VH-VL binders against Protein FAM13B (FAM13B). Designs and how they scored, part 15

Target 1, 190 residues: Protein FAM13B (FAM13B), of Homo sapiens (Human) (q9nyf5r23to212)
Amino acid sequence: IPLDELQQGGHPDNEVPFIVRHVVDYIEEHGGLEQQGLFQVNGNAETVEWLRQRYDSGEEVDLVKEADVPSAISLLRFFLQELPEPVIPGSLHIHLMQLSQDYNNEDEFGRKLRFLLQQLPPVNYSLLKFLCRFLANVASHHEEIWSANSLAAVFGPDVFHIYTDVEDMKEQEIVSRIMAGLLENYYEFF
Key: E = the ipSAE of ESMFold2; O = the ipSAE of OpenDDE; V2 = 0.75 times the mean of E and O plus 0.25 times the DockQ between their complexes.

## First folded at step 5 (VH-VL; framework fv_roledumab)

Design t46 (at its last look DockQ between E and O 0.75; V2 from the best seeds 0.00; counts 0 for: pae E 2.1 > 2, grease 19.3 > 18.9)
Fold by ESMFold2, look of step 6:
Structure t46 (fold): chain C 190 residues (1-190), chain A 122 residues (1-122), chain B 107 residues (1-107)
Amino acid sequence: as target 1 above (190 residues)
Amino acid sequence: QVQLVESGGGVVQPGRSLRLSCTASGFTFSSYGMHWVRQAPAKGLEWVATIWYDGSNKQYADSVKGRFTFSRDNSQDTLYLQLNSLRPEDTAVYYCARDYGDYWSPYYFDYWGQGTMVTVSS
Amino acid sequence: AIRMTQSPSSFSASTGDRVTITCRASQGISSYVAWYQQKSGKAPKFLIYAASTLQSGVPSRFSGSGSGTDFTLTINSLQSEDFATYYCQQYYSYPLTFGQGTRVEIT
């Protein structure tokens, strides 16, 4: 039952839910990102659930004492998965899928994607921007282990709430291309 | 022939409301995104708002966000712009304009109405 | 927001003159620029899209050029009906923004 929105006015750039900022700052500060499979392993389930409940209740959490990087990553992914609406809301999904019409026109694909991102509620945009900055940094510092494509495969489903089904290859293709594109071209979109 | 006709302008005091309308003809209205653009006296053009072809999504300039509401009635080929909490700086000719494309993404404004004047003064 | 800055703000010209209006974007916007003509008391009229492509029915004396941040509208032999104010507009991202306008006045 995580909190997913704050009441916001004006321009809340970089303002994201505390749990997201806290766990991302922890992950970036403590390193170890060169481990293969790190974003695909689960943290200890008991630890992750206990930390999640403390964040939900507003308790202060000392991640240095109480967590490790896999648990922090699991918390981040769980937070994204449990949002009542995905970071990229379902109302935009049909139009995002229509971007496939522009696969052969990179410039127009990017332009249309930029306008769709601007349809996001400000809090969703800020969260997406913060998440993509983090993931783009991971990809740039550990390219041989964590490519934009591999991180997009892990976090794309969490951001869109679109998970692989046997019959949904086209949706997975556009989700992957959008996420990888945002990570590879971060400063052009944000 | 494409035709756009605005109406509903007038003179009002600050804090009051108006509703502008734009009636469309000569094209398949429900296939086009539409815009409002305004022009203060002796000033340049300012984009005000965009609405998607089906009315499902809207975008507003920061100067009007929270005060103006854009809507469309595709069964009557009509756009509406509700202007609330009007300020003297909202004084302008308001144009409705058709987006070039028949997709949701904005491009440019290929047809314009004649405009309707809104004057906000005490 | 992407600022579009036009120059000059105004100038006087005679029929037959070649006139050039510039528009500068505050960031790269590829070729996503349109140009409009507005005569006094009238609605704007669409002229050019994609920085350089003339709308159907626009006289060939009008041309546009540019990519990135710097764009130009040129009228090669000014006609009496061309005395007007001209606006550039970007459609790269929200908010859609116009230049402040360039008035082409009769000498």
Scores: ipSAE 0.537, ipTM 0.824, lowest interface PAE 2.1, mean pLDDT 85
Fold by ESMFold2-Fast, scan of step 5:
Structure t46 (fold): chain C 190 residues (1-190), chain A 122 residues (1-122), chain B 107 residues (1-107)
Amino acid sequence: as target 1 above (190 residues)
Amino acid sequence: QVQLVESGGGVVQPGRSLRLSCTASGFTFSSYGMHWVRQAPAKGLEWVATIWYDGSNKQYADSVKGRFTFSRDNSQDTLYLQLNSLRPEDTAVYYCARDYGDYWSPYYFDYWGQGTMVTVSS
Amino acid sequence: AIRMTQSPSSFSASTGDRVTITCRASQGISSYVAWYQQKSGKAPKFLIYAASTLQSGVPSRFSGSGSGTDFTLTINSLQSEDFATYYCQQYYSYPLTFGQGTRVEIT
């Protein structure tokens, strides 16, 4: 289901899909985020698929009773991966390589990235803002375990639909740099 | 010599439409992002819209989103601004301006046209 | 939106004067400020970018300075052709915004 359809009838400003808000709230309250490797382990595949089906059906889901944190994290990542168009649309990816020319000039890199983000559709912008706030808070409170760089490596591919393949190495590098920048400087960009 | 010449302004009633044009000469038009900037009588400058060099990316001020459409014809070196559902507060001189910097991110406006007056009154 | 506030809104000056116009951004914008001159009935003319870099062909009596939130345009020795309205503009983020303008009038 495309992201814009998921947000039909709501307040586009500050609204994210229910599944994203619900899963993130669960992780924040029950996640034990101080545990190493939490974002790198796969959840139980059967549990993730079962939960996805229930959310898709509009059923009541009690994550405290029915999920574990690795499965919740996997469900969040699966949601991002399954979007028909990534959070940062493919049409904007043509500009990613130009950002690498300014990585030694942090002001210009940040300025160009800000203008790129401002081209996002409102629903995509809201989702990215919400996700980055969550991840920035994780990095801020658990920095010995989760840095902006490590979280960017996990979630960057899902946000852009650009994965760590040898053929995509340069794109993977800029994707990680962008995501890390958004997490480290959240209030500058959002 | 770089020149930008606007046309298409006029006097219209609220709710009507106008199409503004800007003809460019003296530079490789297809290599530059372009802007529309307006100025109400005795007021300051207000950015209206930006368009990339190839027409692929467009940005609009919140006040005009959904009502104004920016386009370009690189084969004719011409910009167009379609003004729909005009309101009295849209009354202004409309300038087209050339972007100085990188084509995918806006900078500042190194050359401006002479402007064309749009008056919206009942 | 980043609000750009200029001060003063207008003032009178004489040829030969050193004049200073201030522009303040509502948030940090690094050095992403441009300045324009507009004479009555004319389109704006580009003067300065990156807060302090003078455009080719602009007289050296013009200078800009500042970073972050506070920016200044200075005309070292005012000439008769400098009586005009001056605008600052940020290009840090959308929407692009201008100051309200400072009118420099002959005394």
Scores: ipSAE 0.436, ipTM 0.759, lowest interface PAE 2.9, mean pLDDT 85
Fold by OpenDDE, look of step 6:
Structure t46 (fold): chain C 190 residues (1-190), chain A 122 residues (1-122), chain B 107 residues (1-107)
Amino acid sequence: as target 1 above (190 residues)
Amino acid sequence: QVQLVESGGGVVQPGRSLRLSCTASGFTFSSYGMHWVRQAPAKGLEWVATIWYDGSNKQYADSVKGRFTFSRDNSQDTLYLQLNSLRPEDTAVYYCARDYGDYWSPYYFDYWGQGTMVTVSS
Amino acid sequence: AIRMTQSPSSFSASTGDRVTITCRASQGISSYVAWYQQKSGKAPKFLIYAASTLQSGVPSRFSGSGSGTDFTLTINSLQSEDFATYYCQQYYSYPLTFGQGTRVEIT
């Protein structure tokens, strides 16, 4: 389902899909984020699929009773991956991939990145902001276990829809850099 | 020398439409981002819209979103601003300006046209 | 939106005077500020970028300073051709915004 169709009620406060908000809330409350490797552990595929179907059908889901944290994380990642268009649209992706070639310093890099982010559709921007806020908080409160770089490595490919190892290593590096930068400097970008 | 010439201004009633043009010369038009900036009578400057060098990206001020459409024809060295659903508060001199920015982001307006006056009144 | 507040809105000065115009941003914007001069009935003229760098062809009597939130345009010795309205502009983020302008008038 396209991201813009997932917008509920047309209210600016409801721009983030319910499934994302619900899953993130669950992880924040029950995730035990002090556990190493939590974001690298795959959830149960059947559980994830079952949860996905229930959310798609509009059924009420009790994640505390019906899910586990790894499955919830996998569900979140799967949602991002299954978007018909990545959170960062292809049209902007191309420009982001060239960003590293045309800046003189980190301040300029940040400025250019801000402008690119401001070009996102509102629903994309809201989702990215919400996701980055969550991850930035994780990095901030659990920096000994989860660095911005490690979280960027996990979620960056999902945000940018990088799926193959055959993609340009430079592209992967840039994506990781951008994502990590957004997490480390969340309040400068959002 | 760099030259920008606006045209298309006039007097219209509220709700009507106008199309402004800006013809560029003296530089490689397709290499530069472009802007529209307007100035109401006896008021300050207000940014209206920005378009990338290749037209691939457009940004609008909130005051004109959904009503104004920005475009460019690099083969004709011409910039366009389609003004729809005009309101009295849109009354202003409209300037086209060249961006001294880069591929991704605008910077400042290094060259300006003479402006074209748009008056919206009943 | 980042608000740019200029001060004063207007003032009178004489030829030879040192003139100072201030622009304050509603948030930190590093040095991403430009200054323009606009004479009556004319289009704005680009003067300064990056808060302190003079555009080519601009007289050296013009200077800019500042970083973060407070910026200043200075004319060391006001000339007859300098009587005009001046605007600051931020290009830190969209929407691009201008100060309300400062009118420098003849005493």
Scores: ipSAE 0.578, ipTM 0.822, lowest interface PAE 0.9, mean pLDDT 91
ESMFold2 (binder alone), look of step 6: mean pLDDT 91; pTM 0.940

Design t47
Fold by ESMFold2-Fast, scan of step 5:
Structure t47 (fold): chain C 190 residues (1-190), chain A 122 residues (1-122), chain B 107 residues (1-107)
Amino acid sequence: as target 1 above (190 residues)
Amino acid sequence: QVQLVESGGGVVQPGRSLRLSCTASGFTFSSYGMHWVRQAPAKGLEWVATIWYDGSNKQYADSVKGRFTFSRDNSQDTLYLQLNSLRPEDTAVYYCARAPEDWFSPYYFDYWGQGTMVTVSS
Amino acid sequence: AIRMTQSPSSFSASTGDRVTITCRASQGISSYVAWYQQKSGKAPKFLIYAASTLQSGVPSRFSGSGSGTDFTLTINSLQSEDFATYYCQQYYSYPLTFGQGTRVEIT
């Protein structure tokens, strides 16, 4: 189901899909931020699929009792990967890639990036804002382990639906740079 | 101003059927998930059913699964709750209520109708 | 299903009193709790969501707190219009469940 159809009614500030809120709350409240290799270890595939099916059917899910942190993160990433259109829509990718060519002018780059983010559909903007807040929080608590750059490398492809292969390495690097900038300067962009 | 008006309640014998409706005004009905909540005389609140903004997802309380059917007509700003195989324990005031804006979230109820009384007695 | 238990079931209070109502969930529900006020013969009115966020238009004498399993609704300096039954509700997961209600009666 497209993201704009997933968010019922209006576009209130901080409105995000339930599964995203659940996973983030679980990680933040239960010491997930303290885990070494938090984003480098995939969850158990059977557990992730089981959780996905239960969320899709509206069944009770108690992540504290029924999940582990890697599985919850994998569930979040699979949710992002399975959106029909990425959080940052393909229509903005060309503009973002062009903007990245102006990296040498940081002030102009930042201004234009913020402007482009404001062109996102409201539901996409809210989800991106929420995800970046969470990831910036992770980076701030684990600067020596989880830098903005390392988190951007993990989540950038999921947010843009741009995945590394030999021919796409330049775009992958640009995507990671944009995501890292959003995490490092969260309050400038959101 | 947001308004929800229920109708269709009445007195019926066990095993019979009723169709409740709820007419919405004052907001973009097609953008909101909706609920039915009931309250038996001198008892507390009991959630009955939830329906997504487009009608594609529905959740029911176990006590009514297989007997009640929830639907909506976005072109008429109206909800329907079909009550089949009614039992004395279904006697209650039935409220329709609006969900907050969220695609999948289990919901709280930000606006409520005045309710319609369903009495099931032999 | 998540059971929501309110304490007390009822109590008498006077205008000007500080009133505290407790709601306990049978399992951890983070901050996914809403509170409602219901006056005799009327539909419930929405007061609070996310355990502590007041709905626009709700008087500041109302406040909510708590996380995990224990939640509290407080009315600071009770007014005559506050005599009602109050319900907590979890929206952490389906099925949606309410507490049994706490009736606040005038002394």
Scores: ipSAE 0.000, ipTM 0.439, lowest interface PAE 20.2, mean pLDDT 80

Design t48
Fold by ESMFold2-Fast, scan of step 5:
Structure t48 (fold): chain C 190 residues (1-190), chain A 124 residues (1-124), chain B 107 residues (1-107)
Amino acid sequence: as target 1 above (190 residues)
Amino acid sequence: QVQLVESGGGVVQPGRSLRLSCTASGFTFSSYGMHWVRQAPAKGLEWVATIWYDGSNKQYADSVKGRFTFSRDNSQDTLYLQLNSLRPEDTAVYYCARDQGYEDWFSPYYFDYWGQGTMVTVSS
Amino acid sequence: AIRMTQSPSSFSASTGDRVTITCRASQGISSYVAWYQQKSGKAPKFLIYAASTLQSGVPSRFSGSGSGTDFTLTINSLQSEDFATYYCQQYYSYPLTFGQGTRVEIT
C-alpha cells in the first residue's frame, strides 16, 4: 500500500500511518532503549511477519501483549523498506551530491536541507518528522550508547532506500550524514 | 540576451481552462529551475509554482494545487502552465522567472530574470 | 508559511532623499532575502540577494542589510528612475513568499 493510501491521524501535522505510530509508541514506552545493539538485533522473523500481516488486514494489534522490542523495531524498519517509494523520494536523490558538498558549512547545509524537507509530499514530511523526533529522543537520552551518527547509519538506508553495495557506498554515506544532521538539529529543521 | 517570453493569457469564464507558455532564449535552459509568479491587479507578488531543471520535482502554492499543472520541454526551451478550474481570484498577470541554476539547486530561489508577463482574466 | 511584512506600504519622496524600506520575517530566515524593483506596467527587476549582495549593473546607491528577521533596503540618494514599488522575498523555505510591497512615489 503506498504511503498516501495508508490510514492517517486526523490532524495535518500527525498524518502518520497507524503501524508507525503504534510501533514508535511501543518502543518508547516499553523498550530497553539503553541497551547497546538494540537496533542491530533482528526481531523474531515469525512474529514480525505475523504482525505485518495483521496490520495489512486492518486488524487491531496490541503490541504490548503481542510483540517484543527487537520485533517492533524490525517491523518499523520493514515497513519503511516495503514502501513503494522511500520516505525521501527518488526524484530528490539526484541532487544529494550538491547538498553533501556543504556538509561542513552548517548554515548553508541547514538551509538547503530545509528546502529539501519543504519539497516533500505532506505524508512523507509528516512521517520523516515523526521518525526523526523518535530517533533524536533516543540519541539525546542515550548518547553513551546511541549517537545521531549510529542511528542515522541504521535508518538512513531505510528512509532513502539506498543500501550497502559497492555501487551505492558513497550515497549511503551521504544519506547517513543527512539523517544525522536531522537528528542533531531536529528543532532547527522541523 | 537572456529572454523569457510568456503567452497564452486571455479572458475566460470561471471553471474554464487556459494553457500558458514561456519561451526561453539566451541561456542553457536545461540547467535552470523555473518558476511561475503571479500578480493580481493592484496587489503584490505571489509565488505559484516551481519546476526543477529536469522536470523531476514540482512544487505548487496551496491555492492552486490540484488545479494547475507545471511542465517543461527542454528540447524546445519552453515552459507550460496548465490552468484548470479557473476562479475569479486567479485573475492576475503571470510571470515566468528563472532561478540561479542547477549547480546550487536549493539555494538560488530568487529570480534574476523575469518575462514581461501574460494577463489572465477570469470573469463572468 | 513565512510571512514577510513590509513597512511603510507607501510614501512620498523627493529626488536626493535617503529612503529606507523595512521588511520583517515572521521567523528567522538568516540572510536569505532578495529585493526587487517594479515600475508601473513592467515586470519586477532583481536588485539584491542574500540580504546585502547587489546584482551586477544595479547602481551603488542601493544597499541592503539585515539578518534573522529584520531587513532593510536603502536608497542613498533617490533618483527619478527609482520611483517604483519595492518587494522583499524570502527564499529560506517553501512556500516562497514576498512582502506586500512598498510604493515610493514622487512628492
Scores: ipSAE 0.000, ipTM 0.476, lowest interface PAE 17.5, mean pLDDT 80

Design t49
Fold by ESMFold2-Fast, scan of step 5:
Structure t49 (fold): chain C 190 residues (1-190), chain A 124 residues (1-124), chain B 107 residues (1-107)
Amino acid sequence: as target 1 above (190 residues)
Amino acid sequence: QVQLVESGGGVVQPGRSLRLSCTASGFTFSSYGMHWVRQAPAKGLEWVATIWYDGSNKQYADSVKGRFTFSRDNSQDTLYLQLNSLRPEDTAVYYCARDRYSEDWFSPYYFDYWGQGTMVTVSS
Amino acid sequence: AIRMTQSPSSFSASTGDRVTITCRASQGISSYVAWYQQKSGKAPKFLIYAASTLQSGVPSRFSGSGSGTDFTLTINSLQSEDFATYYCQQYYSYPLTFGQGTRVEIT
């Protein structure tokens, strides 16, 4: 029996860009999970831009020696924000927004969301899965339900490239809810 | 069927230049990052350079930085490597190779398809 | 740069043998390792990625394993077409680097 086509594109946890794998490894393997305000404190702007330029130039970067945790997280977020097309492509946004606005039962919502995730290009699927695994691990480490919601509020907009102004928070709320669901139920979706 | 065909190799004296080409067929060339990998006689493989799918970013091995220039023409499905200031240690078979993923997000992976190679010999 | 060291550099084997080739990285690279086969006078052929995942069309007698710094390529029952040089490659970080190769020769 054939494997899922999306998973044939690479091993589920590791076909991701250098910046993503290096930041995640740095945080998970070198005590970054103990950092207070892990995703709420911005990194030093000069350090983040310096690291970004070095990655762009193909230089070998040692985050353990040269970065601090907030700057590494900011680097990851800048990377996601600067993608020409977001991790979850614009072509799928209308379906995801419509799914969130349909008041169907939770099982049907989950089934349709899984189906939409299966339509992601292999690179995007692997990146999303890797990011969600990392963020779910962060939430699990703190053992508080609220941390998944906080992580979703931070990374949801970056993953979707959906930002709303002060007058309309609806799109941002939907994005955060979907992201929080992926983090809380990681093994159900990936 | 994916095919990559290199050309432009030859025998040159130290300090001279060569332009290598690689013609691609059987896939959407404009969507894939591409690489050059070389192999000196009776030695192993050495990564030389990477170019993104749209040509916007290029990475080079330290041994060739400033001497080699990588480029692509997506309208002709062709890859180029300009070799300047050639040295005897640049003697090798040069392979073009396709990166694993189309339109990847700023990182190379590995080489799923390779050309047959073109021989560059630098000697007096 | 991440240095990849293969062992042994060469060895002799017979058809039907189970052969094992080792690749060691100078630092942790998770599972970001690919393997290639190169026959005399030919271009390399892609075999394995992510340390253990076979490329479509590669015979099941080939397998890969390992994570971190130590990786292994195994050929379960060597066939006549398997006599070749095998290379590991890391894609964890720039610059991309290969092992020096392991040559599998007929006895």
Scores: ipSAE 0.442, ipTM 0.788, lowest interface PAE 3.6, mean pLDDT 84

Design t50
Fold by ESMFold2-Fast, scan of step 5:
Structure t50 (fold): chain C 190 residues (1-190), chain A 124 residues (1-124), chain B 107 residues (1-107)
Amino acid sequence: as target 1 above (190 residues)
Amino acid sequence: QVQLVESGGGVVQPGRSLRLSCTASGFTFSSYGMHWVRQAPAKGLEWVATIWYDGSNKQYADSVKGRFTFSRDNSQDTLYLQLNSLRPEDTAVYYCARDLGYDFWSGPYYFDYWGQGTMVTVSS
Amino acid sequence: AIRMTQSPSSFSASTGDRVTITCRASQGISSYVAWYQQKSGKAPKFLIYAASTLQSGVPSRFSGSGSGTDFTLTINSLQSEDFATYYCQQYYSYPLTFGQGTRVEIT
């Protein structure tokens, strides 16, 4: 289901899809932020599949009773991965990939990135802003466990839907650098 | 030489519609982003909308979102601005303008060439 | 939205005068400012971009300066064809915004 369709019938206070908000709240409530390697550890496969099916069928899920933090994180990442169009649409990728190739001026980089972010549909922008705020808080409060760079490496591919290919590691580096910049300078961009 | 010519303006009552056109000549139209800027009588300039070179991406001022639609026909070197649900405060000279075009990917841009404008008057 | 405030709103000058128009942004915008000249009944004409880079064909008596929040347009020796309204514009982020204009009138 596309992001704009998921949010279309929502209340003004429902800026992001319920599943994203619910998973983030669950992670924050149950100490997920303090677990080293948590964002890189896959959840229990059976639990993640069970939760995914329940989400897809529109059933109410109680994450406190039915999930653990790694499984909830895996569910969030799976949600981002399965969007028909990534949070940052493919139509913007060619422009974003040029940021590090042609520009060495910090002001120019920031201006161009802001311009590209303003091209996002409102629902995509709201989701990206919400996710980046969450991750930026994680990075700023738990620097020894979570850095902006490490979180960007985990979530960048999911946000962009970048195919991970050994021969094209440069695209992953650019994506990670962009995401890390958004996390480290959150208030500059959102 | 670069030339932009607007047409389609007129006098209409509130709630009605107009379609503005801008015909371009003297440059490769399909390679440039384009803009609409308006100016109310005896007032300053107000940005209205931006459209990318291929029409795939558009930005609108909050005051016109949902009412105005920007489009382009690269085969005819023509821009269109559909004005719906017009209000008295939309009364202005409407200009089409070209971005500099040096680096299309780097918007937002400044406006290096302007048409001579077309007047839209919305009166009760 | 970024507000662009010009001062003065208008003033009178004579040919040969050195005139300065100021433009202040409500937040830092680096050097992403353009300047335009508009003569009565005409479309605006592009003068300057990146705060200080003069467009080809614009007379050298025009110059721009500034960075951050404070910008100036200077006309070193005012000529008869320079009596017009001048606008600054930021292109740091959407929505694109203009100053309210400064009208330069003959004394």
Scores: ipSAE 0.000, ipTM 0.495, lowest interface PAE 17.1, mean pLDDT 80

